# VHH binders against Chemotaxis protein methyltransferase (cheR), part 5

Target 1, 268 residues: Chemotaxis protein methyltransferase (cheR), of Halobacterium salinarum (b0r4j5)
Amino acid sequence: MTDFQTLLEFIETETGFATSYYDESYLDRRVSARMRRRGVEEYAGYLTLLEEDDDDERAELLDTLSVNVTEFFRDEKVWTALRDVLLELADTVRSIDIWSAACADGREPYSLAMLALDAGLDPRNVSILATDIDEDALARARAGRYESTRTADISDQLGFLDNPQEYVDREGDRAFVVNDRVKDLVTFERHDLITGDPKSGFDLVACRNVCIYIDKQYKLPILDTVSKSLREGGHLVLGQTETLPGEVKERFEAEDPRIRIYSRVADT

## First folded at step 22 (VHH)

Design ad6 (from ac6 with N31H)
Fold by OpenDDE, fold request of step 25:
Structure ad6 (fold): chain B 268 residues (1-268), chain A 121 residues (1-121)
Amino acid sequence: as target 1 above (268 residues)
Amino acid sequence: QVQLVESGGGLVQPGGSLRLSCAASGFTFSHYQMNWVRQPPGKGLEWVSAISYDSSDTVYADSVEGRFTIIRDNDKKMVYLQMTSLKTEDTAVYYCAVYDSSGRTDYFDYEGQGTQVTVSS
């Protein structure tokens, strides 16, 4: 047994984290990153640290391993700005069409729906398409049921809203279910951003935290698809740490570069 | 085989400057956005800056905007962070990083060993 395998066995035994359920390469990257942050270079050394009953470190390790891929209202300042965008759209278009690309378990499109409702928009004039390539993710999204964990507090995520109870129902202490008022605004569809056909006519496209993980050769097709799917004057929303490559920059004008919102410009 | 090696850290007084370097290998460097992140004492990892694969776009955390500059050299597979007007709160271990597949801004698939930056009078 390798030092790393010994470490994984310890983690599983002592913390209950099911290391065997995950890819070893993934675990290695996550554990190694945590080790570096603690100034530990060797797996055996890290094991020793964990064995010395460093409860704080065990908790941090579990947090590191329990990764969340999406959140309600991720980056509050972005959603504050999006409220204004939606209000402006409501004044300029009859019906607002929104696309949430790579929606994962659905928390982003539901956040958009909640935001629209909270802003006082007529639900009959708002339509949100949510897509993902992963059918399992979409199934979770359609269910609209989420549970708080040690590393993900759903109540905190919904804290952006003053009255989250208008949009979600509680099931026990940890479970939250998006209600039909919110769900009725969202339609889920499987779509491949890389190989699939572009859509068209959207007023707003959220493509947040999608391209940061992929090679240029795939990033460009995604951005091409997104740019073609927006109407002229439509809005693109990226992740807070995402960059826009030069190949597509001419298609967009920054509305607020600090929060990564762009306007689709006319093609020349 | 992805490797990121940071260097250039040190002790400086407030208002001083430092230039960090990161040498990358083991992946197609010119095809990925590169990031700097930092770990302040007693705090979690925080994102600092990012640069597009073609250097056409840069973005900074609010706390470093106007003071830090990220640049890259794809031929040399290097990314740099020029830090000016350093503050005591900039004290941290700085890492060159590529985001992980989780979508979280405080976790990365790949980081180096880090380089210590200490700002103190």
Scores: ipSAE 0.722, ipTM 0.867, lowest interface PAE 0.6, mean pLDDT 89
Fold by OpenDDE, look of step 22:
Structure ad6 (fold): chain B 268 residues (1-268), chain A 121 residues (1-121)
Amino acid sequence: as target 1 above (268 residues)
Amino acid sequence: QVQLVESGGGLVQPGGSLRLSCAASGFTFSHYQMNWVRQPPGKGLEWVSAISYDSSDTVYADSVEGRFTIIRDNDKKMVYLQMTSLKTEDTAVYYCAVYDSSGRTDYFDYEGQGTQVTVSS
């Protein structure tokens, strides 16, 4: 047994993380990244560190190993700005159409719905389409049930809202279920951003942290689809660390480049 | 295999400047956004800056905006971080990184060993 395999066995036994269900190369990348952050170069050394009963390190390791795709109201400054965008739209359009692309487990589209309701918008005038290529993710999203973990507190995430209890029901100490008031604003659909047809007529499209990790050959089709799906003057919201390539920049004007909100410009 | 190697860190006084370098290999460098991240002592990983694959777009954390500049050379497969007006709170291990599919700033598929930057009077 290699030192790494010994480490994985320890992790599974002591933390309950099912390392055996994951690709070893994936685990190696994630564990190695954590090791570097702790200044440890050897697997055996990291095992020793974990064996010293450092619960904090074990928790951090689990967070590293567990990919958290989305969270409620990720980057609050963006959502503060989005609140203003929604209020402006409410004054200018009859009905607000929003697309949450690559919505994963649904926290983003539900955040949009909650934001709209919290802003006092008429739910009859707000429609949110949420899409993802992953049917399992969509199933989770439709369920709208989320649990707090050691590293992700749902209550804290929902703290962005004044009265989060109006939008979620508690199931025990750690579980939260999005209520029907919120769910009624959101429709889920399977969609492939790369190969699927563009949509049209959206006032706001959220495509956040979708393209930061992919080859440009896939990034460009995604951004093309998104840009075509926005109306002129519609709003694009990217991830806070996401860049916009030159090939599509001419289609957008930055409203606030620091919070990655753009307006769709007219085609020339 | 993907490899990222950071260099250029060191000890500098407040107000000083440093230039970090990252040598990338093992993937099509010019097709991916590159990132700098850092970990201050006793704190979690913090995203610092990103640059598009074609250098047409850059973005910075609020804490470094106006002081740091990210640059890349696709021919050399290098990414740089020019740091100016350094502050004590900039003290950290700096990493060159590529995101994984999670899209979170603290999750990367690849990052290097890091380079230590210490800002102290």
Scores: ipSAE 0.676, ipTM 0.853, lowest interface PAE 0.8, mean pLDDT 90

## First folded at step 24 (VHH)

Design af2 (from ad6 with H31Q)
Fold by OpenDDE, fold request of step 25:
Structure af2 (fold): chain B 268 residues (1-268), chain A 121 residues (1-121)
Amino acid sequence: as target 1 above (268 residues)
Amino acid sequence: QVQLVESGGGLVQPGGSLRLSCAASGFTFSQYQMNWVRQPPGKGLEWVSAISYDSSDTVYADSVEGRFTIIRDNDKKMVYLQMTSLKTEDTAVYYCAVYDSSGRTDYFDYEGQGTQVTVSS
């Protein structure tokens, strides 16, 4: 058994984190990153640190290992801007069609729905398609049930809204369920952004999780699909830290490049 | 094996400038977005800047916009961060980083040992 495997065994036994269900390479990268932040270079040294019953470090490690990829209203400044986008759309189109691509557990499309409702838009004139390649993620999304953990406080995430209780119901101390008022705006569908057919005619496409595909060979086809799915003048929202490569940049005009909102330009 | 090595940190006075460097190896550098992140004392990891694989696009955190410039040299497999008008709040360990595949913007698959930047009078 390698030092790293010994470390993983310890983590699983002592923290309850199911390391055995994850790719070892993934865990290695994440653990190593945490080790560097703690100034530890060797797995054995890190194990020793964890064995000293440093609950704080164990908690931080679990946060590092946990896959919490999505949040409600992540990057509030973006969502503030999106509110304005939705209001503008409401003045220019009869019905707003939104696509939340790579929606994961559904927090993004539900955030969009909540935003629309909070902005006073007529729910009958707003339609949100949410897609992901992961069927398990979509199942979770459809359920619309989220639980606060030590690493993710749902109440805090929903703090962007003045009255989150209008959109979610509490189940116990930690669980939140998106209500039907919000769910009715969202339709979930499995879709492969890389190999699947592009869609068309959307007023707004949110693709904020493109960063999960760091390799050019995956990023470009995704952005190509998304760009084709937008109508002329439609809006693209990317992840806050995601760059738009030159191959597709000409298809867009920056509305606010700092918050990664773009307008689809006409093809030349 | 992926390796990122940061350098160029140091002690500077407020208003000063530093240029950080990151040497990358072990992956196809020219196909990846590169990032700078930092960890201030007692705080969590903070994303600072990113540059597309082809240098056609750059993005900055609001806190550094207009003061920091990210550039890369794909031939040399280097990424740089030119920092100007440094502030005390810029004090941190700076890391060169590649996104993790989880989609979270506060975690990365790879980062180096970091370089210390201290801004103090």
Scores: ipSAE 0.602, ipTM 0.821, lowest interface PAE 0.8, mean pLDDT 89
Fold by OpenDDE, look of step 24:
Structure af2 (fold): chain B 268 residues (1-268), chain A 121 residues (1-121)
Amino acid sequence: as target 1 above (268 residues)
Amino acid sequence: QVQLVESGGGLVQPGGSLRLSCAASGFTFSQYQMNWVRQPPGKGLEWVSAISYDSSDTVYADSVEGRFTIIRDNDKKMVYLQMTSLKTEDTAVYYCAVYDSSGRTDYFDYEGQGTQVTVSS
């Protein structure tokens, strides 16, 4: 058994993280990243560090290893801006149609719904479509149940809202369920952003998780799809670190490039 | 094998400038967005800047906007970070990075050994 494998076995045994179910190369990259951050160069050294009952490091490691794609109201400055966008839309359109693309476990579309409600919008005039390619993710999303972990506190995530209790029901100390008031605004659908047909007529498209497709061959079709799905003057919100390649930049005008909000311009 | 090698760090006074370099290999460099991230002492990883695969778009963290400039050379498979008006808060290990499949902005699939930047009077 290699030092790395010994480390993985330790992680699985002591933390419950099922390292055996993951690709070893993936785990190696992730673990190595933590090792670098802790100034440890050898797996054995890192194991020693973990064995010293460093709960903080174990928690950080688990956070690193786990795929936590979305959060409620991730990047508050973006959501503050989105509130303004929704308010403007409410003044300009009869019904607001929002698309949350690559919605993962549903926290983003529910955040959008909560944001709309919190902003005082009439729920009858807001419709949110949430799509993902992953059926399991969508199943989780539809359930709308989330549990705080050592590294992810749902209550903190919902702290963006003044009265989060209006939108979620607590199940014990750690679990939260999005209530029907919020769920009624969101419809979930399986959709492939790369190969699927574009949609149409959306006032707002959130595609903040496309950074996973850093390769041009995936990024461009995704952006093409979302751009075609927006109405003229519609809004696109991307991830905070997401760049727009030249091929699609002409389709958008930056509303706030710093928070990655764009408006769809007319095709020339 | 993906390799990222950062260089150019050092000790600099506040208000000073540094230029970081990252040499990339082991993947089709020109097809990927490149990023700079940093880890200040006692803090978590912080995204700093990104540049599109074709250099047509750049984005910066609020903390470095207007002071840092990211550029790339696809022919040389290099990405650079020109840092100006450096502040003590910019002290960190800087990494060149490529996103992983998690979609998280605070974790990266590939990063180098990093280069230390220390801003101190």
Scores: ipSAE 0.538, ipTM 0.796, lowest interface PAE 0.9, mean pLDDT 88
Fold by ESMFold2, fold request of step 25:
Structure af2 (fold): chain B 268 residues (1-268), chain A 121 residues (1-121)
Amino acid sequence: as target 1 above (268 residues)
Amino acid sequence: QVQLVESGGGLVQPGGSLRLSCAASGFTFSQYQMNWVRQPPGKGLEWVSAISYDSSDTVYADSVEGRFTIIRDNDKKMVYLQMTSLKTEDTAVYYCAVYDSSGRTDYFDYEGQGTQVTVSS
């Protein structure tokens, strides 16, 4: 067992954070951040610090590890606004085509599907394409099975909805399985936002929490691809901390000044 | 080697103003979004503001919107946070940050110790 694996086992045992739910590089980045702040260069040394420290460093590490990139209905204020977008689309188009770009393990596209159903849209008129480059994440997304842990409660994430039991089935007391009503709206496909071909004709593209991790040589192609994939008047939603650089910003008009939802404008 | 050095913190009264600076080196500064992050006493890190690599877009956390302004100077490789109408809740260590260049993470790179801002009467 490597020093890192020993460290992960200690973390799960002592904090209840389910390290097996997360990619190893994700965990390493967060652990390494704490190590740098504590002036520790080796995993074994950091483990010693965690074993011998009071719960101050354990608590700081747990805070760092618990900041999740993906959750059902992440950033609830955005989802309230997206409900209004879906209702407006239902009044203006008969078939709503949605793209969840870089969908990870599927919580975003399933949140979109659940939101559409909760808003009363006809499921026959809603189609969600969900893409990612990570085939392991897509396999988990297709299964649609998620397990609550002591520190990550799926029921809490679904609490955005009034009646989440309409969309997921319980399997034991910890597992939640997205039901067929929701799964039927979503198609999963491998797609590379940087090198893949643009799509077209979407009414809504969610490209959230992807562009903050990449320099402009890749950010611009990604945003160019999503821009070309939207129809005129289609909606783009970005992550709350993501910016639109000037090369792409001219193609969009902000619908809500602080919520990062945009409309594709007509070219002149 | 990425290096970020924060400065300009201090003690200020509620309603006061303060300007933080961050000097960057070791990477092509003009190609990356820059951020300010803070850690209030006894709490985790919270994101404050971001500015696009060309300054054409700025975003702010709700708690600071309208009071803080993020500015960058690509020639000097500097990012600034102009803070006004400061509240006791703004007391924190402030860090400038660049996002990790790989993977999907909400982690920031931090250099040095950050700069302490204390807002009290």
Scores: ipSAE 0.384, ipTM 0.761, lowest interface PAE 2.8, mean pLDDT 82
Fold by ESMFold2, fold request of step 25:
Structure af2 (fold): chain B 268 residues (1-268), chain A 121 residues (1-121)
Amino acid sequence: as target 1 above (268 residues)
Amino acid sequence: QVQLVESGGGLVQPGGSLRLSCAASGFTFSQYQMNWVRQPPGKGLEWVSAISYDSSDTVYADSVEGRFTIIRDNDKKMVYLQMTSLKTEDTAVYYCAVYDSSGRTDYFDYEGQGTQVTVSS
């Protein structure tokens, strides 16, 4: 076992971050970033630091390992198309059930809720389930409070909407809080896409930009679970750089493969 | 441990064609989505294309759609980028990458030195 593999085992044991679900090169890049910030050049030295440090470096490492780009209305062309999907659903089903799988800190499910309201849908007929395995991310998602940073301008992200003030309240110069009108559409639940209870009956599933899709061993079962959660004719949206492998692809008809939106076909 | 070796770059005129290759080793190649990313002069990395582990699905950035084709050979552990109708804005160092389907440049894993593509008259 290499020094790096020993370090990964320690991280999983002590933090609960499932390092075994990720490619080692992905993990090494993020671990190495923390090592550079702490002035440590060797994995064994970093392991010693983690063993001897208080909780500060362990928390910082966990944050770095879990950091992905999360944005309101990420990849705006997709959201224009999703508006049309929501309008179609409003015309064809009584209650629109949406699943935001691996929702991180909640910007995706809140974007879906805002989009539904902005499109004029009756909020009593829209329900969004938002799930993730990271309870700290879910706690931030439930609070619905987001601060602009040097690298993430919340006001710019909300610029997809003409009137974002209808959906978020400003708190000082940098903070934005999703209001109760939007929050009422979203339910947050801890769920492990690999081991969690099955889901079914959704009209739209967003499963976008999920890091766990790196390894086929987990990507295929996750996509299988997601595809089976959709009713016939339901819609799947993936991240723009994500592929849909052949074992699952046959269950779908591409609505627009360039923006990664698909329709579930009938089981035959 | 992951090894990715890019080749096939060079100088080409606008409208020309070029085929990039990437030889992979040190991981179970046939189980991973493969990507091409590029770094234009003075700019950050941008994602170019991806291909599923079984070649059944390919995706492209808008800027290259219809001009570039990604291909893989799991037996030879190779991925290719066939580029046609090249434009000056395609000038970049090109890398193949094994990870991160989000399109976020900070988390693509590119181990090689890349291969330079220069499109100019």
Scores: ipSAE 0.414, ipTM 0.767, lowest interface PAE 2.7, mean pLDDT 82

Design af2 (from ad6 with H31Q)
Fold by OpenDDE, fold request of step 25:
Structure af2 (fold): chain B 268 residues (1-268), chain A 121 residues (1-121)
Amino acid sequence: as target 1 above (268 residues)
Amino acid sequence: QVQLVESGGGLVQPGGSLRLSCAASGFTFSQYQMNWVRQPPGKGLEWVSAISYDSSDTVYADSVEGRFTIIRDNDKKMVYLQMTSLKTEDTAVYYCAVYDSSGRTDYFDYEGQGTQVTVSS
């Protein structure tokens, strides 16, 4: 058994994290990142650190390993701004069409729906399309059931809203189910952002979960698809740390570059 | 395999300047956004700046906007962080980072060993 494997066995035994169900290379990257932050260079040294009953480090390591792709109301300042965007749209268009691209387990599109309802918009005038390439993710999204974990507290995520109980039902202490009032605004569809056909006519497109993590060869097709799917004057929402490459930057004007919201400009 | 090596850190007085460097290898550098992140003492990792693969776009955290400049050289596979008007709160270990498969912006799949920046009178 290698030093790394010994470390993984310890982690699984002591924290309950099921390391055996994950790719070893992935775990190595995540563990190594944490090791660097603690100034430890060797797996054996890190194991020793963990064995000394550093509960704080064990918790941080678990957080590092437990990567959550999406969460409710991720980056609250963005959602505060999006509330204003939705209110403006409600004054300018009859029906608001929103696309949540790469929606994963559905927490983003449901957040959009909750935001619209919380802003007082008529649910009959709001439609949200949520797409992902992963059918399993979409199945989870359609179910709309989420459980709090040690590293992901659903109640905290929903804390953005004053009355989250209007939009989710609790099942026990850890489980939350999005109610039908919210679900009725969202339609799920399988879609490949790279090879699939662009949509059209959307007032708002959220693409926050993919582009920053993909290299150029995939990023450009995705952004091309998204840009074609927006109407002129429509809004694009990107990740907080995401950049726009030169090939597509001309298609957008920054509304708020700090929040990464853009307007689709007319083609020249 | 991906390798990132940071350098250029040190001790500097408030108001001073430093230039950090990061040497990248093991991947097609010119196809990826590059990032700088930092970890202050006793705090979590925080994103500092990012630059697009073609240098067409740069973004900064609010705390460093107007003071820091991110630059890259695709031919040399280097990314830099020019820091000016340094403050005591800028004290941290700075990392060069690139995303690959992570879905969280506060964690990176690839980063270097880091370089210590200390701002003190």
Scores: ipSAE 0.596, ipTM 0.822, lowest interface PAE 0.9, mean pLDDT 88
Fold by ESMFold2, fold request of step 25:
Parts: C-alpha cells; sequence; structure tokens
Structure af2 (fold): chain B 268 residues (1-268), chain A 121 residues (1-121)
C-alpha cells in the first residue's frame, strides 16, 4: 500500500471523513495544500505530524477536506426561497419541469423532489431531470443510498424537513435510502453541459457549485446552455459563490442576488 | 505554478478600515473568477467574496455585505479586498483563492501564506 493510501485510511479512521466517497485527485490536492503550509514534502512525514497532532492540524485538514462537499439542502436559506418558487410555479404552470444540472451523487435533485412533495405539490405534475457527466456518480445517485460519517450526519442535512422519515428510510445504523416516492420524480441521465444536446422549456434550473468549469472558455458555454434551457420567466439558481459574467447577465433579472436566484427575462 | 501572495493585513480598531492585496502569477489571471476566503481563530475556513473574470459581477457572504468591496485589476494581475466598518468577528487570516478547473468538487485552491487581520480594541 502506498504512503498516500495509508494516509487516507488514517484520515478516515481518526476524523470520520469518508475518503472512500471522494476522487483521489480531489483528496490529494487538498492534502498537498496542507502539507505545503506545514512545510512537509512527504506523505509519510505528514502522517507522522497528524499522529503527533497538538489539536490543530487534524482540524485544519478536516476543514480543508470538507469545504464544498455535497449535502442535502445545501445552503438552507436558498431552499426556503426555492419552496416559494415551487409554490408560485404550481399556481402558474400546469406541469413543473425542473433540471438539476451537474447533479453529482444526486443529493440536489432528491432535495428538489423532497421539497416539492413537502410543499404539497401533486407529484404527477412535477418532473425532475438530473444530469451529470460522471457515470459513477450517477450510479450512486440512482441507488439513492447515503451513509452518515463521523463528520457528515445525513440526518442533520435532512433537518431542513420537518418529517424526513416520509422521504428517506434508515438501513442499519448509518445508511439512509431515498424511498420510491421521491425517486419516482427524478430521472437521471448522462449529459455533457458543453457538448450535449441543448435542453429547453424548463421552469427551474439548478446549476449549483459547478466549480470544475471556472475557466471562461467552458463556463460561458455552460451558462449559455443553462440560460437557453429556461422558458421565459423561468428560474435559475446558482451556487452561493458563483458569478454571472457580463455576456450572460443580460438574460436575467435578480430575484435575490445574495441567494443567487434569477428569473429569465423576455427575449428582445 | 500558481502563486498567490496576500498582503495588507494588520491590527485595526473596530469600525476601522483596511485594504488587502493579492498578487497573482503562474496562470492566465484574466480568465478566472477570484475569491477571498478567511479562517477565523479556532474556526474553519469560510468564503468571503468573489469577483467574475471581467469584474462585471461581485458576490459577498452575508456577514460582509455592504462593508467589503472586492476589486480586481487584470492588467496588474491583482485582487483587492477593501474592508470598512470592521468588527471583531472579522479577525482572521485572509487568503485569495481561485477555483480549480481540474476537479469537480474543488472550490478554493490557494497557495499563499495569507495575511492576518486582527480587529481589536
Amino acid sequence: as target 1 above (268 residues)
Amino acid sequence: QVQLVESGGGLVQPGGSLRLSCAASGFTFSQYQMNWVRQPPGKGLEWVSAISYDSSDTVYADSVEGRFTIIRDNDKKMVYLQMTSLKTEDTAVYYCAVYDSSGRTDYFDYEGQGTQVTVSS
């Protein structure tokens, strides 16, 4: 076993961070950043530092690893606002078509489905398309099975809902499975936001935390595709830290820029 | 060889002002969104502000909205954080950061040492 694998096993054992759920390159970049800050060049030396920890480095590493991980109902203020959007849509359209673009392991589209059911929407009138380029992530998303860890409590994430047991079943001590009532609203499909066929006619598009495409040459095509997928008056929600560059901003009116929810404006 | 060098931190009184600077090199600065993040003492890393590559859009964490202004100069490859009405809660090490385009889940890649801001009476 490599020194890196030994380090990852230590991290999972001692901090509860589920390293097995993450891409190795993601983990290595975060671990390497901490190693540089501590002046350590080898994984084995860093492991020794963590084993001798004086309460600071284990916590610093966990913070670095945990930033921007997926979770149910991520950024709860956004989900309060999205409930109002769904209720408005239920009053104004016959069928609500939602797109969760770059859905990762499925927590976002399932959060949308749970929110719609919890708000009292008729499930026959709600359809959620969830897409990603990562087939392994989609396989996990279709299974809809998630495990709490020492540092990531699924029941805490579901705490946005009053009665999460209506949507999620427990399996054993730490596994949570999204039930069929919720799964029935969501369709998972592989789709490349840059090269895939365009979408259209959506009432709500969630394109949150798509940080892999921060370079202008990829970000603009993605945002162009997403903006064109919305009907006039449809809603776009972005990640809290994401910006809209000038080429795309003209297509939207901010509903609340601090929550990153926008309305598609009429074409000129 | 991405390099980010933060400066401009220091000791400041509550209600005071401070301007942080970040010098960037080793990448095509003008193509990337830039961010400020901070780590308060004894707490985890938190995002502060972002600015689009063309400066046309800026976003802020609720805790700093209306008090902090993010600015960039693509010709000089600089990012600034103009801080006003500083509070003791703003005490932290501040880092500038860029998104990593190589991994899907990486928001905040930073290579600098950061700059300490201390707001104390």
Scores: ipSAE 0.415, ipTM 0.767, lowest interface PAE 2.7, mean pLDDT 83

